# VH-VL binders against Cytochrome c-554 (cycF): the designs that were tried, part 11

Target 1, 133 residues: Cytochrome c-554 (cycF), of Cereibacter sphaeroides (q3j2p2)
Amino acid sequence: QDARQIERMIEGRHGLMTLMAHELGKLGGMAKEETPYDAEVAGKAASNLSALASVISPELFPKGSAVGEAEDSEALPAIWEKPDDFAQKISGMEEAAAKMQAAAGTDLASLQGAMRDLGAACGSCHETYRQKD
Short names: E, the ipSAE of ESMFold2; O, the ipSAE of OpenDDE; V2, 0.75 times the mean of E and O plus 0.25 times the DockQ between their complexes.

## First folded at step 3 (VH-VL; framework fv_bermekimab)

Design t22
Fold by ESMFold2-Fast, scan of step 3:
Structure t22 (fold): chain C 133 residues (1-133), chain A 121 residues (1-121), chain B 107 residues (1-107)
Amino acid sequence: as target 1 above (133 residues)
Amino acid sequence: QVQLVESGGGVVQPGRSLRLSCTASGFTFSSYTVHWVRQAPGKGLEWVAAIWYDGSKKYYAESVKGRFTISRDNSKNILFLQMDSLRLEDTAVYYCARGDYGYRSYYFDYWGQGTLVTFSS
Amino acid sequence: DIQMTQSPSSVSASVGDRVTITCRASQGISSYLAWYQQKPGKAPKLLIYAASSLESGVPSRFSGSGSGSDFTLTISSLQPEDFATYYCQQYYSFPLTFGGGTKVEHK
């Protein structure tokens, strides 16, 4: 409704994605062996990512906050056209993040396997619901 | 197979009303954004109106805003276009068209055969 | 509104020719562009979506390219059934808008 409230929600979504990217960067660095594997660091990053993913819900995407409807938004109209599918993608992200949390502190190979699942869930959601360049 | 069949077109006089229908079959109609697109004789395509899968959002071309009303009945798989205050410039073949879903809801993978709306004299 | 300009408005061609049709958007539309084929007396048929993705069942001689504001539809070797009018359409924002059409006709 309120243009300023929509703007703040978009800003909040961007902040959430930035924090998730920060945690994902740590896990990805270890999975690619760009940084040494550390079970405690990986476990904490996975826990943080799982907590952040749990905050993602359709409530963060009020009507009027799509790309073309509000400034700085990258959210495609598809979010509001297929709410059940969008909710399913969010659930898929939460499941992948939970599997990462279970696997990240075990060993490098377990982290690498869970990263594949997480990357696929993230990519699937972005492919359908995020504006590309 | 996916099918869209328009009906309700005919010869009208300026200022009259007409209601077009589009009956859908072969897919889950309630999951798709659907559109009306028109084409004046010998001219190009013009998008007219769209309605989201659940009926919650409706879009209109500026030329028809306030005169046309798009609606749908998901229980019967029917799309409607109520056309009020018809003008000579509304002369066209009216196509029902399906948007797929997501970002694909706004281009048209299936079209009906069209129904002609024309004006007397 | 986003204005879509097609060029040329018509082209005379022979079977076997390479035909190129261009479409320009008045602002950036990323890759949210579709191409349609329309034969006389028939409804349009989707050829390409997302600027370059070939719709299933469409012959591989059709291809699309471009992003941002400049787009091209190419028919690599024109067949008798390809004599038709072609339209581009942006679906980046409402209102949805079409190009004016390009008629591909016999020389």
Scores: ipSAE 0.000, ipTM 0.523, lowest interface PAE 17.0, mean pLDDT 83

Design t3 (from b11c with heavy chain W103S)
Fold by ESMFold2-Fast, scan of step 3:
Structure t3 (fold): chain C 133 residues (1-133), chain A 124 residues (1-124), chain B 107 residues (1-107)
Amino acid sequence: as target 1 above (133 residues)
Amino acid sequence: QVQLVESGGGVVQPGRSLRLSCTASGFTFSSYTVHWVRQAPGKGLEWVAAIWYDGSKKYYAESVKGRFTISRDNSKNILFLQMDSLRLEDTAVYYCARGDYISGSYRSYYFDYWGQGTLVTFSS
Amino acid sequence: DIQMTQSPSSVSASVGDRVTITCRASQGISSYLAWYQQKPGKAPKLLIYAASSLESGVPSRFSGSGSGSDFTLTISSLQPEDFATYYCQQYYSFPLTFGGGTKVEHK
């Protein structure tokens, strides 16, 4: 019963990350100047990303959902070994996403700056807490 | 959390060489473009050199081109600056600074974290 | 190279004063401009990027404005910890260049 709940949570986490990656792809393409900057598209993508990031919390990582403990999980045991640090990483991601929401619709330079901060927060969290391929 | 620590500075004589190091911790070093910025005593900031996250692109200030070489070791989280043919006008505190995430393609070459600096000076 | 000119070179101010520092680029740099604060013996600290975006943890009394070639940094109500040297930096193109600095000193 608990195993079933953990399985569903892991599926939910993967779905959340897939949707976040979709929004990040639009912002990243514009930031890298691979697609023309469009303030409306950037604003909408940033708004969606901020909403998705707000769902990220320690509640999505119940005990027993780590890599090696549950099928299809990529979450490292360090999440449960360093709960305060993990919570700070989540807060950093939320702050970066909020900055992106404020900046993305202004101009390309603002988007690029916020994208740098967001990418750094994402990379920092994944480096410590996600299993590498 | 994020730290950059410079080392290798000291007192040198003109014409000699010196190698500076910057050890990074608390972030994924291999994902960032990193820079050297210097400041002569009592003077302003001067950008010196930059190296892309993967080492594929390097940039230099005209004043150091041909004399300084920037490099990095991503396996050890170390940034280097090899300084050859040193001149009196190279007297400065040298700072290691974190720049753009990934390739530098976001045009975010401003510096959110700096080391404390290492002094390079010359005997009279 | 893009030259960055800061004005004034120094300003004498008292706690509670409004302080405005200007930075002029020799060519258009859009909004690719950052502002730094440096205290004696310390490394610079990022205050503002993209001309007007406040870095996380920086007090709201700091604000940046401008685009193209003319930019300003404003401290709305100077605090004791704000006595420092301030630098602008363009990141529109290489080589990256800084302004000459503005020292905010006690009156």
Scores: ipSAE 0.013, ipTM 0.688, lowest interface PAE 7.5, mean pLDDT 86

Design t4 (from b11c with heavy chain W103E)
Fold by ESMFold2-Fast, scan of step 3:
Structure t4 (fold): chain C 133 residues (1-133), chain A 124 residues (1-124), chain B 107 residues (1-107)
Amino acid sequence: as target 1 above (133 residues)
Amino acid sequence: QVQLVESGGGVVQPGRSLRLSCTASGFTFSSYTVHWVRQAPGKGLEWVAAIWYDGSKKYYAESVKGRFTISRDNSKNILFLQMDSLRLEDTAVYYCARGDYIEGSYRSYYFDYWGQGTLVTFSS
Amino acid sequence: DIQMTQSPSSVSASVGDRVTITCRASQGISSYLAWYQQKPGKAPKLLIYAASSLESGVPSRFSGSGSGSDFTLTISSLQPEDFATYYCQQYYSFPLTFGGGTKVEHK
């Protein structure tokens, strides 16, 4: 498709992942008890993460934006080879993020339980569809 | 899709040994603490043992300590329970169960997925 | 070891009833408590973790409450598929321990 549009989409994907990592870092720090639990901070981070996760869709992965096809891309060809599985991974992440949004502001144990599911969902998607360094 | 499948149960005589296995699929086995939980016929649930995601730490119920050994093979996605010096009171269905996502260390030692269980019984 | 006491040991109920079962820890466990449902011949199924967080796929008629030492599981309107045995479990410290179970039976 348009090379400029592909370049912008890859930049957009990287920006989205950076923002998600920022929110995950706050939640993870509290869940590991590296930083004090704060219900308001946790609730806001979880809401932001849920909103960011809702933007993830196959639309962000146009044909021609795979690793080896476009510069700076880490997306594996499997995304386009297994679209139904990729869509299910996205749904799993959205579900985990929504669960986190419901739980994060309640107490530390609730945050920790939701973080277990969220961490697993993020790791599973990356293992299958992202190029490892 | 997460699955845990136990095998190795059967009929044994007191004092003998038995090895149980639990094969995991549908998730990154090496990232989870996994557990054995048993249930005697008509009785409640009893936690038996746990093994850390990398095999470095093991936990046992006092009733089995020194007789049972938990281990795992992350390359094959298999959890084991070696049961030595078996006693009549070890009669139970043995379940394997998925615990904490320990890569995150989230203190979440509840069990979201269980195997269907394998029965260990005794004859005289 | 933390002892978990469930009450009642059994309850007779009809479809549509509100059912409440309780779990008491021998010491404070904050909200590190889970609830499971077990049907005859089946493995347990996680219903609730962290005392009040509903597991994905579990009907909203199930709810958990409590913190510290006293906890409750409530089924707001009992359905035919809810006749089962329910267990609480503390995960505050090792060894992990379960309550003795509560059987929800047909009246």
Scores: ipSAE 0.635, ipTM 0.861, lowest interface PAE 1.5, mean pLDDT 89

Design t6 (from b11c with heavy chain W103P; at its last look DockQ between E and O 0.03; V2 from the best seeds 0.00; counts 0 for: pae O 12.3 > 2, placed apart)
Fold by OpenDDE, look of step 4:
Structure t6 (fold): chain C 133 residues (1-133), chain A 124 residues (1-124), chain B 107 residues (1-107)
Amino acid sequence: as target 1 above (133 residues)
Amino acid sequence: QVQLVESGGGVVQPGRSLRLSCTASGFTFSSYTVHWVRQAPGKGLEWVAAIWYDGSKKYYAESVKGRFTISRDNSKNILFLQMDSLRLEDTAVYYCARGDYIPGSYRSYYFDYWGQGTLVTFSS
Amino acid sequence: DIQMTQSPSSVSASVGDRVTITCRASQGISSYLAWYQQKPGKAPKLLIYAASSLESGVPSRFSGSGSGSDFTLTISSLQPEDFATYYCQQYYSFPLTFGGGTKVEHK
């Protein structure tokens, strides 16, 4: 891919993560009981999160889009060194998001339960493949 | 609503070929990985084959590898299973089933929708 | 290949009973497990995915649990329409494999 395509993918995945964080914030606020639990809002947020998570794919991480290779990238070279593991982490995130979608609109306890796995999935990927501040 | 309809089953002689079809409707067919799953009479379920949303990847059970070919026509919303060198042990109801959708990175190959199935049996 | 061992093969139960079905994978499959219900002459119906996620439209009396190698499908209070055969299925890796099935029948 050319530089422009790579830049588009970087922008895309950044935007994707931003939107995911936005939906996660709603769920997190409820999980932490910082905001009142609302099944409808939780369900919608979880649905959105799941949909967004489904967009995560290796296609968003083309070769040449690593830290040091492209501007504004936070993607570590390990992504391309361990493609199978990276793919598994993506799958894990998608499964966790799916679980949240099934749980969020049920009750607060269910939402909180699913949040553990969701957080773990996010952390698992970022810990290994995202540049640390 | 999502619908899958199998056809092409029937009575066949061993060693012969048969082509099954599955017509999809009610969803964006070209966005989904789809599968064939079969069930011998009175027996359990056996995954047969899978094909990626764009046909770029195909997977087969060892029991049918080299004999069966999965394909799809996204322009017509049809899934195919070409069965060659058929054996008595291939006797089964064959189901088409919808799997995960684009980008196919879910690794979520469970089946949320199934067809009614089409029966393949053998004559002596 | 990942082998799925499902138990029991059959169980006799009455309406209102708690029914538990177990599925064991020959290796760790994380949460990549689905449960299906099948009635005679019908195609299987998805009940649970991701080991514990309830498919839309499935009654809440159905639940799935487990991770890694051991999984459980539970029907908290068996209803008349629940008499059927149930299958687990791993989708951790190809080839996809099913358990042998569990027939839930009338006592």
Scores: ipSAE 0.005, ipTM 0.604, lowest interface PAE 12.3, mean pLDDT 91
Fold by ESMFold2-Fast, scan of step 3:
Structure t6 (fold): chain C 133 residues (1-133), chain A 124 residues (1-124), chain B 107 residues (1-107)
Amino acid sequence: as target 1 above (133 residues)
Amino acid sequence: QVQLVESGGGVVQPGRSLRLSCTASGFTFSSYTVHWVRQAPGKGLEWVAAIWYDGSKKYYAESVKGRFTISRDNSKNILFLQMDSLRLEDTAVYYCARGDYIPGSYRSYYFDYWGQGTLVTFSS
Amino acid sequence: DIQMTQSPSSVSASVGDRVTITCRASQGISSYLAWYQQKPGKAPKLLIYAASSLESGVPSRFSGSGSGSDFTLTISSLQPEDFATYYCQQYYSFPLTFGGGTKVEHK
């Protein structure tokens, strides 16, 4: 695997996570009632998040891109040690994102319900496969 | 994946005590508010008690307040219901149920997963 | 406490029928209302949260509507596995309260 290709992939992963965090920040702010609920904003953010989540796959985690193996990587070796479990975490996140897309534009209570599942799915994946800072 | 298993039910005498347990698996137990819901034979559902993810806040139905105590052990993934001064009207199947994720932040106090229940009944 | 009143208490229906169940709150609860299905001898299963949002894995023939104090659960074309008791639950405020239940039974 070329070092430059691994570097690009890590940059790509970080960019994807940054965009997802941006969408999650809008949804989370409304769900916590820190920001007024706006159906159009919520619907658009959920749609963007679903599209971004669909890009996540084991392909984004090539051999040699783990923490300690490549600069700026936070990916734990467990990703390559337990590929089936990692794939299941990704599927769970995609399912939660789809649920959010269906619910977010309806009303605040619907957004809040979908956000509980989305938060749990994101947290579960990070807890197992991401190095804490 | 997600599983809740109740235990501790049985036949008791009025005025006695009983402790129910609910063992959770397949999710991060310490991140959820969990509840007890009961159902008398042939009757509807009645919410009994709730405990926040960290144990800091507890809620009780008026009918059990002062007699029942809800608690949790996050290190063992177990929810408890200590039932004191039991009455005939406490006869029911007791379910544990999973509620809100992230401590009360989302106002999602509905139950996406339930245990199979444990029966509490009284001898005549 | 917020009282939840369900009607009817029972309904006799045939496979393919449209079934409508109503739930009324004694005060405004916005959309903080869930619907559950319970089969004999089993624990309840979540169908709908936030009055109208379908839980993952629940068939699309189930739908919820309403806001404020009047809510409806609709089964558009009843299937054999849908004969069960249905409950609404408000989660607007504590104590959490359930409706009395509606039993959907064979004609």
Scores: ipSAE 0.680, ipTM 0.873, lowest interface PAE 1.3, mean pLDDT 88
Fold by ESMFold2, look of step 4:
Structure t6 (fold): chain C 133 residues (1-133), chain A 124 residues (1-124), chain B 107 residues (1-107)
Amino acid sequence: as target 1 above (133 residues)
Amino acid sequence: QVQLVESGGGVVQPGRSLRLSCTASGFTFSSYTVHWVRQAPGKGLEWVAAIWYDGSKKYYAESVKGRFTISRDNSKNILFLQMDSLRLEDTAVYYCARGDYIPGSYRSYYFDYWGQGTLVTFSS
Amino acid sequence: DIQMTQSPSSVSASVGDRVTITCRASQGISSYLAWYQQKPGKAPKLLIYAASSLESGVPSRFSGSGSGSDFTLTISSLQPEDFATYYCQQYYSFPLTFGGGTKVEHK
């Protein structure tokens, strides 16, 4: 039951991250001017991203789900060694997503500005808490 | 959390050189464009120079072009400003400032974090 | 180079007043405009990016508007901590340039 729960949580957080990457990809494509800016698409992507970020919680990272402890995990042990810092980085991702939600539908300059903090929040968390390939 | 700390200011004579440093912490320094911005006593803000996250591009204000060199050491999280052929009009507080995250993809060349500055003055 | 003309150079105001500061660009800059607050002896603080986007932690009494060449910063109800100098900055193209500043002083 415990091992099965850990497997389900790893699957769940992988799915969550995949969906976040999907929405981030739409915003990133517009910010890089690889796709045309569309205020409605940007606003919807930002809203979805905020909702997905709000679901990130300690339940998705149970003890025993680190890389090397569970198959298919990329979560570094630092998550459990520095729980306050990990929580702060999750809060930073939520704040950056909210900033994007407020900005994305306004114009391209606003979307580009909010991508600064969003890109940094994602990178900062992964740099410390995700195994590098 | 995010910190930028300038150092290396002081009193110099015109025509001499000075090197400013800015030590960064609390963020991934190698992912950001960083800038120097200065403010003469009692005057407004003047952008001085920018360097891309990887050091590949450098931009300078016309007032310092050919005299100042911006550089960075990403392994030590340090931004530099080498100031040669100094003039009286270079008297200012020099700030380092954090710019865009991975520039060239996002047009976001505004400054969200600043150091407290280092003063450069002259004796003639 | 894009010149930024900021007006007025100073304004004398009381707590509770609405304060409006104008910034004009010598060329169109779309919405690539930021606003900063600076108190004496301190570094500038970012208030607004992209002409109208409020930076995190900045009070909602600050707002920005405009696009193209004409921009405004508005403080809807001036507070004691808002006495400071305000600068606009364009980031449409290099060289990056600031307005001359507007000092907001207590009457």
Scores: ipSAE 0.456, ipTM 0.820, lowest interface PAE 2.5, mean pLDDT 89
ESMFold2 (binder alone), look of step 4: mean pLDDT 93; pTM 0.950

Design t8 (from b11c with heavy chain I102Y W103G G104S S105G)
Fold by ESMFold2-Fast, scan of step 3:
Structure t8 (fold): chain C 133 residues (1-133), chain A 124 residues (1-124), chain B 107 residues (1-107)
Amino acid sequence: as target 1 above (133 residues)
Amino acid sequence: QVQLVESGGGVVQPGRSLRLSCTASGFTFSSYTVHWVRQAPGKGLEWVAAIWYDGSKKYYAESVKGRFTISRDNSKNILFLQMDSLRLEDTAVYYCARGDYYGSGYRSYYFDYWGQGTLVTFSS
Amino acid sequence: DIQMTQSPSSVSASVGDRVTITCRASQGISSYLAWYQQKPGKAPKLLIYAASSLESGVPSRFSGSGSGSDFTLTISSLQPEDFATYYCQQYYSFPLTFGGGTKVEHK
């Protein structure tokens, strides 16, 4: 892809992650009981998160968009070195987001239960595929 | 009310071992990564170790690798730091600190609650 | 390791002054930076996380700014209870590292 198209994709990825973080912040605040639990707000946040997670695919990571190859990218070369594992991490995140969507609108305890799987899935992907240094 | 209470500090001789404990209350301990941070008298803060909410991942500062072991007991809400082969430069107040709610999905390894600290010091 | 450099190491100020403390990371850390206040004999207290987010219960006279490698903590109008040592901390990568601290003391 053209350098300009790669730049737009990196910008798109950052926007996607920012929106996902926003939804996770709402769910996390309620799960920690820092904000009052609201079933409708939790259900909507989880629905949005599930939809955003469904957009994540290897297509968002074209060759030439790794850290060091393009500005503002934090994506590690391992994404392209281990494509099957990367795809598996994406699938795991989608499954965790879907479970959260089923649980979040039910009650606080259900939301808190689903957060374990969701947090683990997000962390696992970042540990392997996002630049730390 | 979130509380973290450290214990186990004291006066030791070089080369000996100590085990520090931190008892947590007022929150779901099993949902948080927890940390040990130390401060030598009159000096700044130094991060020592961290353990993930379920105990599956552990992190250590280079200065303590191979000598210190972090562990947790989620059934009792207790965090431990086993300190072996203690050196004079390990003299410090040791704080346990809460960070990273596992469900947040983004980095939050900052410390919103700290214990009062327990002093580890050495006799001549 | 990511090195965190704070300046100044100490600042003399009077009640009502604007105080600015700077923290510089040896590499880019995005916005993964927190600020703490420590009073003598006490544990540190979180003031700011994510470079600019004010922790619940912290007075609005405290603010944080910056991204990447250069960060500032500002106290808009220093109060008597603000004489303390302030630390920055990066949480971009392990090992987690703190700045050397800035002591805000009476002029």
Scores: ipSAE 0.000, ipTM 0.555, lowest interface PAE 13.4, mean pLDDT 83

Design t9 (from b11c with heavy chain I102V W103D G104S S105G)
Fold by ESMFold2-Fast, scan of step 3:
Structure t9 (fold): chain C 133 residues (1-133), chain A 124 residues (1-124), chain B 107 residues (1-107)
Amino acid sequence: as target 1 above (133 residues)
Amino acid sequence: QVQLVESGGGVVQPGRSLRLSCTASGFTFSSYTVHWVRQAPGKGLEWVAAIWYDGSKKYYAESVKGRFTISRDNSKNILFLQMDSLRLEDTAVYYCARGDYVDSGYRSYYFDYWGQGTLVTFSS
Amino acid sequence: DIQMTQSPSSVSASVGDRVTITCRASQGISSYLAWYQQKPGKAPKLLIYAASSLESGVPSRFSGSGSGSDFTLTISSLQPEDFATYYCQQYYSFPLTFGGGTKVEHK
C-alpha cells in the first residue's frame, strides 16, 4: 500500500507539473509577444497556475519517493535533507504565482513584470530539488 | 542576501591590461546571465558586456569588441572582465549586474542587483 | 542600435512636487523598459521594469507608464531621498542601451 501510495504521489506530481507548465506556456508566450496579449486568457491562465501552485506541499513528497528510491521520480534527496528550505521554495513559488494572478489580467506590461519573478521561483525550486536532465 | 562585489580596478596606463572580477553570493550564480555596465566620471550609464548563465553566449558593446573578454567561473561564483588595449575613453566605474534568470523564458535583461563598482582610471 | 532619449536632462523640484520624466526609444520596444535611480557615489537601483511594474521595496509614489516608444516615470509626491539621477533602459534587443539621465535637483 505504501509502494502504491508513493507511485500515486509521483504520478500526481508529474501531472501537476504538466498542468503548471501548460498555463506557464500561455503566459510566457504572451509575455514574449509570440502570441497576442489577451487579458481574459492571461487572467484565466494565471488563476489556474495560482490554484495549481497552492496544491504543492510536503505531503506530495513522502519518504521513499526520491530519485533512485522509486521509479520515474526526479525528486532529489535534498528535499528531505533540507525540509525548511524546500518549504521556503514552495512558498516563494506560491507567492510569485499569486503576484502573476494579480498582474496578468491588467495589461501586457504588468504580465511581463510578473513573469520574471514567476520564472525565477519555478526555476530555483527545480534547480535545487529536481534531477538534472 | 544577494551580493555582488567587484575588484581589480586601479590606475592604468594606455595600452595596458586589467582584469576585473565580480564575486557573487546569496543566489544561484550559475542560473543567471550577468553583465558589466560602466559609467565615466560625470556621465551616464553604458552597457559593456554580458555572459549567459552557462557561458555559451557572450555579448559586447561595439566600443569594446576585440579588446574586452567576458568570462565566468560558475564553480567559484565569479564573473570576469579581461580588458586589453585600454584607452583613455575606458575610464569609468565598472559595475557588475545581475540580469536574466535561465528559467524565465522571457527577456528580462534589466538589472535587479548591482555591485558597488570598481574604478578604472589613468594616472594624471 | 536603439537610441534612448530622456527629457528633461534636469528638473528643479521641491519636496511634495509631482515629477515626470520622459523616455523615448528610436524604435518600438513594446514594454521592455526599466527605470533606475542613482544617487551620487552609489550604484544604480532598479525602480521599475516591464515599463510599469514596481520593483519590490520601491515606494508606491513611483510609477511607470507607456508602451511602444514613449515612456514616463512619475514621482507623485517628491521626498527628500528622491533627489537623484534617473535612467531609463531598453532591453528589447542587444546592445542594451540607457537614456542619458535626468537629474532631479533642489530648487
Scores: ipSAE 0.005, ipTM 0.589, lowest interface PAE 10.5, mean pLDDT 84

Design u10 (from b11c with heavy chain S31R T33A V34M A50V W52S K57N)
Fold by ESMFold2-Fast, scan of step 3:
Structure u10 (fold): chain C 133 residues (1-133), chain A 124 residues (1-124), chain B 107 residues (1-107)
Amino acid sequence: as target 1 above (133 residues)
Amino acid sequence: QVQLVESGGGVVQPGRSLRLSCTASGFTFSRYAMHWVRQAPGKGLEWVAVISYDGSNKYYAESVKGRFTISRDNSKNILFLQMDSLRLEDTAVYYCARGDYIWGSYRSYYFDYWGQGTLVTFSS
Amino acid sequence: DIQMTQSPSSVSASVGDRVTITCRASQGISSYLAWYQQKPGKAPKLLIYAASSLESGVPSRFSGSGSGSDFTLTISSLQPEDFATYYCQQYYSFPLTFGGGTKVEHK
């Protein structure tokens, strides 16, 4: 029954990432000036993203849930190889999300600056710990 | 059968160096993370260092960082701990221990097999 | 560093007793906790990993429970060979850290 628990956690991780991507899509659209900047919408999206990011921890990555060990997983074994580095990447992402929450409702330029920081933090974590397609 | 045999312990003087060895047999040594764990006489266990299966990743306890170096020779199935600038606080039985899985899993960070230990003490 | 606080430091028990040992982490470590048994003059032996998984060859009277920061090792009916010192160990993050140990002694 451990396999069922691992499957549910992988589904949970996918759901979390989908919700984060939804919020990032709104912020990214405004940062690229593809959609008009709206301080209220940006503030809400950033607040939601910060809350979602706060749920990310090594606890979401139980043993046996790596790519190749469980169906539909994209998590690389490096997560378990480098636990301190993985925790540091998560912390960096949380910091970037908090900066976005502070900046997003201020003005477009502030949103754009925070988006660069957030994109760098997300990319750094994915390049090391996520299976590339 | 899995066996880990430590050697190289002995009586040293403060400030000197000592190299410990651990010879492994009964498993494919090159696939496993290996650790050093020490225990001062009458005291508890203290983790010292780990080395990945291929030697590319190493982590140390803060108390030994910069003084101790972990290394391995996969062709000879030997794990080493080079101990420099030894202090009285380094007095302990040093155990060689195997992580409970091939590298790439949290299982590599708890210990399914231990050696008998080798004692490091200081001359008076 | 994650500090592991183990209690009690010693317990006096008789054969047949139920013995409970606790381990508390200074921060959440999910289920990344192992338990070891050490007899005088011997190396430690793995009993439990992942907080509750019994290592192959370990008697079923040993069990582990807990998650997050509070963990328990239980010996349901103490046997003569169980008088030893027990240690918990977190493997959630570096440096790896052990509890201070619990010595199970004869009454």
Scores: ipSAE 0.000, ipTM 0.510, lowest interface PAE 20.0, mean pLDDT 83

